# VH-VL binders against a0flq6r38to208, part 7

Target 1, 171 residues: a0flq6r38to208
Amino acid sequence: EARQFEDQHLIFSAPTSAGKSIVAELLSWKVASTGRKVLFVLPYISVAREKLHQIQRCWRRDDISVCGFIGPQASNPNEWLGAVCTIEKAASLTNRALSEDWFEEIGMIVVDEMHMVFDSSRGAHIEHMLSKVLLWNQSALEKVRIIGMSATIPELYRIGKWLDGAKVFEA

## First folded at step 4 (VH-VL)

Design a28 (framework fv_imvotamab_arm2)
Fold by ESMFold2-Fast, scan of step 4:
Structure a28 (fold): chain C 171 residues (1-171), chain A 120 residues (1-120), chain B 112 residues (1-112)
Amino acid sequence: as target 1 above (171 residues)
Amino acid sequence: EVQLVQSGAEVKKPGESLKISCKGSGYSFTSYWIGWVRQMPGKGLEWMGIIYPGDSDTRYSPSFQGQVTISADKSITTAYLQWSSLKASDTAMYYCARDSWLEYGYFDYWGQGTLVTVSS
Amino acid sequence: DIVMTQTPLSSPVTLGQPASISCRSSQSLVHSDGNTYLSWLQQRPGQPPRLLIYKISNRFSGVPDRFSGSGAGTDFTLKISRVEAEDVGVYYCMQATQFPYTFGGGTKVEIK
């Protein structure tokens, strides 16, 4: 208990997508500005591509490097502070962070369409990835913060409880 | 590697108190429910209850409500099952199991079991 | 409470032959999220239970391909396509759609 706002996982939910991403984008920019890595996880190549271009435009003003992991890549994982990924690529990237010993450099993971964790096919990738983050946080000096953006669904409380009592904001 | 390690066998007399343990390792202990399952000699499995160690939210089977207490100490990643006063009918093997219910409700990993024998 | 009913096998199974284990629930196991939380557990003599199948038909990690699950609503089946000596034990179905979780009575698989 007595958990400070800055180390608590957050979930944003609204019937429409308007406004949900603004707070996540501000918090992620702040993390990247301190030199820690931020991962953005999105369900489809098209929306990930759009998000990549948006974040690159916004963060260019601050000289923050942002890479896309939405197809074959040749980028060195250590050369970026922002990574925009599809679900499967994000799971792969976090596994690489553990095996290559740079997981501690990650400060935040932002998961769009968090409710997809209930998808039987793709949800397992989100579950496995975030479970590894939660396990890492058990002993880490600096935690990896999870921010979810979700549709308004009856089972949203289950995700909040699973993410160490994440604070849930519903419109 | 996910592991649930339970405390050793117990031999008790009716009326005595008992607390058995289940220690989790290899995963985020506070992120998964821990369930307790009883198996009386030669009988099937009975669900007793579950606890979410992160906030101590506990759900009991109606058959075990008031009969036992389930608790957890997240600082040492250990769940407990406790009786204030044992009965001969409590003689059974007791299993703890990790529940993935938050996403996909099922018991994916099981402890080795604790045999509790209650006899005069 | 949801009651889970399992039917006993009529006789021991011959090695290499198929075995089917039936499980029936007293009400639908479909959760509000659209999933059916019906799992199958194997308990070998003297060992703790082991997860075989979850959500009707999904095989758990390390479980041989000869095990398969099927069913919907209230009727579920675990099938072993070619029974091996190591398959001796008791098989339980379990529902986790609502509290309290409930188990079937178990079906014993014996080899001739």
Scores: ipSAE 0.006, ipTM 0.597, lowest interface PAE 10.0, mean pLDDT 86

Design a29 (framework fv_imvotamab_arm2)
Fold by ESMFold2-Fast, scan of step 4:
Structure a29 (fold): chain C 171 residues (1-171), chain A 120 residues (1-120), chain B 112 residues (1-112)
Amino acid sequence: as target 1 above (171 residues)
Amino acid sequence: EVQLVQSGAEVKKPGESLKISCKGSGYSFTSYWIGWVRQMPGKGLEWMGIIYPGDSDTRYSPSFQGQVTISADKSITTAYLQWSSLKASDTAMYYCARDSWLEYGPFDYWGQGTLVTVSS
Amino acid sequence: DIVMTQTPLSSPVTLGQPASISCRSSQSLVHSDGNTYLSWLQQRPGQPPRLLIYKISNRFSGVPDRFSGSGAGTDFTLKISRVEAEDVGVYYCMQATQFPYTFGGGTKVEIK
């Protein structure tokens, strides 16, 4: 079947970002706590920096390592479980995971401003990255779950269908 | 198990309003379009329109634009087809069907149908 | 609107013999995404339609392998290799390449 109940991708859409962010963060913490890697993909350095500090603060008590792949001099430790990235850095990191044989360690990718897939300059990076995830999932024993957070737009259904019938939540 | 369950048969007079339903279960209701198809007695299938329950985006066949209203209530996983004023020519079997366009193409699962009879 | 033309109107078949249905579209059914959204539906007497084949040649889940679809562009065929009693019904092709979706006129398969 094309739809997988246990590994279903999710999209959260709401006028405000407050409610949709909490569920994604809780799900990502659960994944990281099992020893699998979580990537957070955000469009701007300022927003990614805020998210990095937030996630580090929340995951610190469990000694879960979170690093940033933001700006020109991104940190690159080998022992992280959480990565907060700008779009281009996330695409580079997933390509590196494939070439260095650790893509299987990734359990979840959280994409903020998912509707930017339609942005011609930066959308290609998101599209290529997630296409590789979808291809990997076709044969993987343990899937990579995609969580999208998006503005409510007419084309949201296309993103949902592209992500193997992702479950869409609208506030 | 994916199921679409439609409301029961209706017998109406010309000029009356009517709203019939299609309840989805066993899948993510907001992730798939729901279409409506008419089949007049002894005739073939006619596409009426389609709705995406996640945002209520709706597309109508030109033949049905302005004659019916398609809507959905995602909190109870139900889609609707509505007439403000029925005509005898609306007598037909009406089917709802799920549209998994990018996966399996249109209309992979169908409701059992709702027979609407309009006579004076 | 894309017009879908089916032939024949009826196909009387002896049990165990093959049946073939043709579907022709007034325009190419290749979508801008590269896919061809041509499907075949089966409607048994008194039942709702059922999806048999999607995207020209792919069998939907639970559909027996005696059903096969083929074609490209504007010409498509549905074949039943060995007709069984349960195959009695009307078969429709449809396109979802563009709105409005349109159906063929149907082909009635019946046993002699």
Scores: ipSAE 0.000, ipTM 0.466, lowest interface PAE 16.7, mean pLDDT 83

Design a30 (framework fv_imvotamab_arm2)
Fold by ESMFold2-Fast, scan of step 4:
Structure a30 (fold): chain C 171 residues (1-171), chain A 120 residues (1-120), chain B 112 residues (1-112)
Amino acid sequence: as target 1 above (171 residues)
Amino acid sequence: EVQLVQSGAEVKKPGESLKISCKGSGYSFTSYWIGWVRQMPGKGLEWMGIIYPGDSDTRYSPSFQGQVTISADKSITTAYLQWSSLKASDTAMYYCARDSWLEYGAFDYWGQGTLVTVSS
Amino acid sequence: DIVMTQTPLSSPVTLGQPASISCRSSQSLVHSDGNTYLSWLQQRPGQPPRLLIYKISNRFSGVPDRFSGSGAGTDFTLKISRVEAEDVGVYYCMQATQFPYTFGGGTKVEIK
């Protein structure tokens, strides 16, 4: 079953974020456990801080380093496998990955509130970041998987189609 | 840098077949629609149809349905516009354009155009 | 099909003066997602069309601020605040709210 989804981008849509979040956490933990980087993209500082603490607590037992890229910061450790970011910080981090030649190390990007791609002020950052991932995947040997978690909206089909025919799960 | 590069000018006779191309580069080809637009000499723009290369979903203008075929080849990031039998009235400039439905909801980048002349 | 009507057919303007182009649709261009997919294109002589404005009033990358779009529902306007020599060409409105996509008939902007 998991095997059926190994090479597909996935979108989860459900009334509650708890159920869809657990699946994304299990998939992301597997990627991090193989030594590849996982980015978590969330819309607000408060939500990102909570997610950072949750992932650090869950992954600490496996000694997996998780860093936050949230708000203004002087510096972050260079060696991490998990990054919890706000939208703008995630876009900046992926640009750094391309310029510093470590984009290949990224195995997965998890986008919370994926429907925000339609937001005029912040949607452009999500779109640009994910467009770079899709372009990278066209020629990459090891692809970056996109996992989206979204509110149930009529336009979810358009996002799924844009993400190379991502598999959409609606509760 | 996003670019759409079209095939060169064509001179054909009525009844001949033709296939022209539009090659995309600098972006994820399968994530954007490619539209085809006709412009007859001295006239305005006419939308012919559009294709989503990711799943080959194709939509035609009613005026062009059955007159042309739109297709795409993901492996070489190329879209095509094809006629089985050309008419003199097909003489026009043909443009391909990228449709950024999610981002701008508009044709944001255009090819340079392919001039097709059909005469006896 | 949504019919797009542009006025005027031609707009001779003196260099440095404003130009205004109107576009009217036969039905509302508001999509179910709340956006209005009305764009404006510029075609200079011998060149392919170029995107100027998208979603009524948003200026595309690299487009000078002398170009502005406005409108709602079925009535839309493109304004050039101070026409320059390089602005000579044909301007088209376009709707992408529903298939088939449709263009206005075009407005030719010329220097007097």
Scores: ipSAE 0.006, ipTM 0.543, lowest interface PAE 12.8, mean pLDDT 85

Design a31 (framework fv_imvotamab_arm2)
Fold by ESMFold2-Fast, scan of step 4:
Structure a31 (fold): chain C 171 residues (1-171), chain A 120 residues (1-120), chain B 112 residues (1-112)
Amino acid sequence: as target 1 above (171 residues)
Amino acid sequence: EVQLVQSGAEVKKPGESLKISCKGSGYSFTSYWIGWVRQMPGKGLEWMGIIYPGDSDTRYSPSFQGQVTISADKSITTAYLQWSSLKASDTAMYYCARDSWLEYGFFDYWGQGTLVTVSS
Amino acid sequence: DIVMTQTPLSSPVTLGQPASISCRSSQSLVHSDGNTYLSWLQQRPGQPPRLLIYKISNRFSGVPDRFSGSGAGTDFTLKISRVEAEDVGVYYCMQATQFPYTFGGGTKVEIK
């Protein structure tokens, strides 16, 4: 039940990437259907493109607009409710949301391969982006929810504590 | 603009209680550990313990377990270090520092320090 | 507890010359996540410690490129390629791989 998880940051883990995204997809659809923006953050262009097509197909029936932020493609922030991004593009988009005063429109950020936060180079983008979300949430009337999907690693509890005591589900 | 601002210097007598503070600003206070480090006059750095303000999970160095209490009040973004009964050997500079243990495991920002002098 | 040993205790250097500080741990600092949580701190006279290097070799924001870190496992080095007047102070290595966190004894860098 999606309602059970409305105000908590969540982390889903499994030994492989398959099968752990269904709850995140359901929760993100619910957020987008209320008129708030959802960002999907993925590590590779090919995976992000596949996710973009998948979400567009799933949300088409409800007439919810989904855009890709994967390459040089320009987009109007008021024209979409779903954004599928690579890591660096997501960091750029959230910085733009803060500077252009529409960060409040974001309801959820879904991060695939969350364990990459431990990678020094690309992990810094994830860390900085999510740290800004956590800082925003301290004073925000409507909080941004973080959903992570991760490989099963011994240090998963560290990510959970960092994300304001996120609830961790391990397969 | 991360800042840790500590309370002012203290001059105390043995047996007195003391509570010093470390106020964080410019970041999500509940998302980072706060550590306390002692530096006795002319000596090196000693790790005392750390606290995660989000859930008050606290870890102490064995050398300081039972000698001090570390706490935090997230409503005012402040961490504390407390003694029930000071000793002359507690004379030292005390630093608080933000720990990225959950991300990278290092002290990235430090307070200016609180000098505690305990003498008769 | 992991014991951190620094050498030398004191390093008098001529301005513009290099300085090198060694740090050895009593056991491996490789964490189960694959990272090594070895940091270097600088403490200038009368000031609080300042982070220079984290995870062996990563410079913290604002730290000049004349500072570099290297090493693996139990043997680590901090190098200052050309010592400047403001580099006078005590340098500490620190491990955060396991509790309790422990510091090296410090190395005092001073100008001859």
Scores: ipSAE 0.006, ipTM 0.614, lowest interface PAE 9.3, mean pLDDT 86

Design a41 (framework fv_imvotamab_arm2)
Fold by ESMFold2-Fast, scan of step 4:
Structure a41 (fold): chain C 171 residues (1-171), chain A 120 residues (1-120), chain B 112 residues (1-112)
Amino acid sequence: as target 1 above (171 residues)
Amino acid sequence: EVQLVQSGAEVKKPGESLKISCKGSGYSFTSYWIGWVRQMPGKGLEWMGIIYPGDSDTRYSPSFQGQVTISADKSITTAYLQWSSLKASDTAMYYCARDSWLEYGLFDYWGQGTLVTVSS
Amino acid sequence: DIVMTQTPLSSPVTLGQPASISCRSSQSLVHSDGNTYLSWLQQRPGQPPRLLIYKISNRFSGVPDRFSGSGAGTDFTLKISRVEAEDVGVYYCMQATQFPLTFGGGTKVEIK
């Protein structure tokens, strides 16, 4: 449980995806329930579609709208509280939020496979997107919270340091 | 746009103290390292050290450990390089450069340089 | 300390001709995270250094396509496919795999 760190960026690390998403799911649901937008960022279309289905099922009972920004067909950004995106689509969506002046509505960004930030080319999209979030947070009254889920790697501390001293939980 | 602006040229005598600055703008100052690089007249580049302004974690090259102090002030987005007692051999161009948090040594943006001349 | 050795020390080239610069490290530059933190910098006369290439072969934003980097382990190369007048300057390789960060001695590119 990570409730004692409600205002901090968090990173969860495990050899597999099993078990590390529960806290991220709970925290994201809480943010969406207050009327703020949550973005889920995943590396591949197939895993993003599976996550979209999962989140839609979980949030349906609370009447929270979840849209997919996966592949060439995307939804209207003003009609959702949850967005499940591939990396490149998430970067485009956050750029649109800045240019169309609704970045303030974003409460949380959940990045799956966070260790891909070290990947050449695709990692650059994650770095640029989160760098804009960190710059926004310097002056924002309500900050955008970053939650990362990562494979267990020795260099995870660098990501934690970059994300304003994010709390790192290793299984 | 990302920009690093350094303080102006200095002319000093041996034994004097000096503190030069590097002001960052256009990015999250506390989320990137700031490195200092020395270039003696007509010579190549030497890495002096690096600081992470977010927590003041500072690393020095062994050649510069104890000779200089690197610091940063988050409130004004400024990094500093300081000498307690200058020597003639400190005459050089000093550059600050932003180092990516992910990729030490990326040095993607550089200041314009501060020329320090130490002579009697 | 990792020692970075550049060859040649000076590379006079005719405009429009290619230039090639080599960089050798005293030990492998592969970091424990699997990345190789080798960068190439350009310094034009009277100007601060400018990042050209990072992690062996990735071109930094705004750098012309005629610049390319390659290599692995301990041997690295920077190539300029067609040298232009503004390419005159000193080129440095740099490693950040191990502290302290170290630079090559530089290669001066000039027009003959």
Scores: ipSAE 0.048, ipTM 0.684, lowest interface PAE 6.0, mean pLDDT 87

Design a44 (framework fv_imvotamab_arm2)
Fold by ESMFold2-Fast, scan of step 4:
Structure a44 (fold): chain C 171 residues (1-171), chain A 120 residues (1-120), chain B 112 residues (1-112)
Amino acid sequence: as target 1 above (171 residues)
Amino acid sequence: EVQLVQSGAEVKKPGESLKISCKGSGYSFTSYWIGWVRQMPGKGLEWMGIIYPGDSETRYSPSFQGQVTISADKSITTAYLQWSSLKASDTAMYYCARDSWLEYGLFDYWGQGTLVTVSS
Amino acid sequence: DIVMTQTPLSSPVTLGQPASISCRSSQSLVHSDGNTYLSWLQQRPGQPPRLLIYKISNRFSGVPDRFSGSGAGTDFTLKISRVEAEDVGVYYCMQATQFPYTFGGGTKVEIK
């Protein structure tokens, strides 16, 4: 129970997206409420926009700032605690966090459609981004937690192994 | 950068024990497999076996099962290949290589090799 | 075990000429996940092997576009469109569809 929510990467798989999304949202809210940054990574602009508005509404009561990294941006303020990104934008933002020395402020990265890591065209961005997180975690005092939401596929255990033995939950 | 650095050359006599190493750096060591490949002088490549350091799961080629032991120490990001009793036929170059859970057989990074010579 | 057979054993080529290497497996290399885990490696004299191609036709980072892979099922080909001096070495196919992983016997590419 308690152990399920501490220092372990998690992968959720369910017949529908609703169930897996709720758990990830609760865990991410807890991280953001402690003052650490949370990134939400989604595959398509339309889905990312929907998630951005949903998280903004859910986190408004706690005055937690949530920004979108979905299209062209004129400015990139770092005063947010929640970031909703498309895959390529999330990879760019993570690289910026490393170069600008604020990667340690990130507490969690939530990846929707995690099974897309097997896609060679877009999966490379997910792999490169999360590989940097896994490397960072080897020496970090406070780790970045990876939460994956995925379709139910036979190959899901392979992602769990790659994510340092992440726990896999099927509902 | 990702690197695999192997231990130095060894000259041994038949019947002696030996343990050679492969140290990984620049990546999450417990997220990838480490495989061992033998190349006898003037011959081709032979896959010996593989280990996933995250839980010490191993797979051996039938030709090498019981002939060698593959192990890893997560605390120093190092994989090992060990013989309890060397034979002259173990004379070869030994390579370690990183393999992926996401794409099997993606031996993307290789060690420089460890030459093992076994003679009387 | 899956047996990997390479032809030819050696390929002497003139500089700038194309080279072609064949690899055949004793059974289908299609994994249960739908992928074919067939890789090509290059070994230059005195050096460790280097990954060139993975999953039949995907070129690894930093590998020149003169290298290409093709094939399906049990029959695979590595092509070098214009052989350069630095391409001298031994080329190996490898399957990782099932354990144990197995290598082809190698094809030596030489300049004549």
Scores: ipSAE 0.706, ipTM 0.873, lowest interface PAE 1.5, mean pLDDT 90

Design a45 (framework fv_imvotamab_arm2)
Fold by ESMFold2-Fast, scan of step 4:
Structure a45 (fold): chain C 171 residues (1-171), chain A 120 residues (1-120), chain B 112 residues (1-112)
Amino acid sequence: as target 1 above (171 residues)
Amino acid sequence: EVQLVQSGAEVKKPGESLKISCKGSGYSFTSYWIGWVRQMPGKGLEWMGIIYPGDSYTRYSPSFQGQVTISADKSITTAYLQWSSLKASDTAMYYCARDSWLEYGLFDYWGQGTLVTVSS
Amino acid sequence: DIVMTQTPLSSPVTLGQPASISCRSSQSLVHSDGNTYLSWLQQRPGQPPRLLIYKISNRFSGVPDRFSGSGAGTDFTLKISRVEAEDVGVYYCMQATQFPYTFGGGTKVEIK
């Protein structure tokens, strides 16, 4: 049985990256424990691989399967509850979930370096992916929760407003 | 049960190409890395490299970079070690091992080994 | 590269007596996650290596309690409290803290 789930999106911002990811990791573990899929979206292959190793280690005790989507591959959505993705792979996987009718299985998307939504080339992938999530949530019975981790930037609260009034925590 | 099954022994001549295999079963193939280890006759163990089968990302030991190619085909849960041109010094036993760095901090299950003999 | 040095090269031991193997790394094996990725492997004649000990002192499943690991930082020890005939083989320490992974040179345990 799922506990009361707050469906509001969250953004964490800090001058340093060290402490802000632990809350997202605990929240994502709770979602995966209910049998719903969690996507972790990171900007660089090296960072994504480190995150994959970290999450697999933490979630192994609960027999939760975690896969990486970090390079050329064919996806199998039934093999995992956790997915660690680079930005472009996450956008592709999310589009597949919509076209193959398993988007409802996704409970949470955790986006590292959320401020990259303003990057000209890669930001479009983040924006399009999250826009589809927000559109899905308008009519969905069970919503997909967005958790963002961001550097402190001038437009931080604008991102929060765009994500349906996401709660912004700035350290 | 977790098992890694390697291809059979090979006898080759210098200059020939070779591709040996390591098939995983009994676990989620894309949740673990596969490493390759060389043991020359009467010598110790040498780490060659490692692959993440989910996207075929590889890391090589500097001494093996450019000497071999490591690959994987997740559709048949198989990892590969390949030489474009063998030399006599490649004569060795080659082991694949599942990397449980996340749980055990090292290789927890090993294949039975593939003996490669390169002679003229 | 991290260099792993094992002593002794060979350890002839009487059945039922203890054996001790040392492993020293050229730099600290403490990973940024706080773990020390130092393992001990056993290779019996004609067989593939087998994991004995992981993260310094944890016994892998099915490994008898006569095997124990200890150490910290750069100095590590594998002890066999009472050597049995089946313990004949070569023992290797290995580090997986940094790429490339590196092995010690091996210690041959044999019955005198």
Scores: ipSAE 0.006, ipTM 0.511, lowest interface PAE 12.8, mean pLDDT 84

Design a46 (framework fv_imvotamab_arm2)
Fold by ESMFold2-Fast, scan of step 4:
Structure a46 (fold): chain C 171 residues (1-171), chain A 120 residues (1-120), chain B 112 residues (1-112)
Amino acid sequence: as target 1 above (171 residues)
Amino acid sequence: EVQLVQSGAEVKKPGESLKISCKGSGYSFTSYWIGWVRQMPGKGLEWMGIIYPDDSDTRYSPSFQGQVTISADKSITTAYLQWSSLKASDTAMYYCARDSWLEYGLFDYWGQGTLVTVSS
Amino acid sequence: DIVMTQTPLSSPVTLGQPASISCRSSQSLVHSDGNTYLSWLQQRPGQPPRLLIYKISNRFSGVPDRFSGSGAGTDFTLKISRVEAEDVGVYYCMQATQFPYTFGGGTKVEIK
């Protein structure tokens, strides 16, 4: 029964951000440790900077390279397994992965504040990026797993259904 | 050895602009955040915001967003707090403090404070 | 914003007696990395704040061992085992788990 949730998209929802982030970080570490790329998508430069240094610190022990793609900072590292991005940078990076033919190297995309998909000003970038992932997954041999972390809102079921029936965990 | 030195006391009139400074020394200035804290006379501490000098990534408290500007010049290891138009309610002691990437909120070193008095 | 509620507002204590200060947060202070970024600061009259304790219970360099911190989640305590004259001042808790960082209202420790 546990096998049924392998590679399924997941959404974690809790009143506070602290608890739900730990599970996503553990799952992403496992993916990166197999040599596949993990993207972390966050809404604001400040929270993305915080996440970047947190993940770099946590993954340093395992010698896993983590780079930032945040706001006006245009770091273009030769190699990485973890990328911490703002929304717009993540969209650009995934588009580049498609055009440069390395999208298959991506194993997981972790989207923080997933409920921002409903935000009119920036939600479109999240929607377009994840729609491309969903399209890719229809025919790909190795799927990209989407992990969302969200505030507890009545519309969470809508996101779950949109993400191929993602499993939703509410605390 | 590690030191944060703030600019001297200021006496201003309402409507005037002001820029106060916090100069770091004895450490890698671009490796730490600089936070700003307000203390009104006889009152408690209020966190205003924080800046990472290496790239000027800045986060404000909602109550101070739009009221002040935080900036930094890494070439002279100095952070700034600026008002375009001072109000009497801005009368306070302003502190800068160093924060760490590894231990968030580790305000381990503080400036001596800059007293800002806004009166007619 | 996380609201930090600190009690008592003032703590008059006789020299050599213990003092205890409570700090409660409106939500859990556990960060996504598993750490709790709760600090205690001391402000002596006319001086800038000084870091005493970070991550709930870790004493900063140079801080006497009579100061100790404890707690978890949303409820935290600072204890001074034997108050000395130099301990007079205002004590603040602060959270740095989420932006914006927020302070408690302060507790004034004074000699009776």
Scores: ipSAE 0.000, ipTM 0.429, lowest interface PAE 26.6, mean pLDDT 85

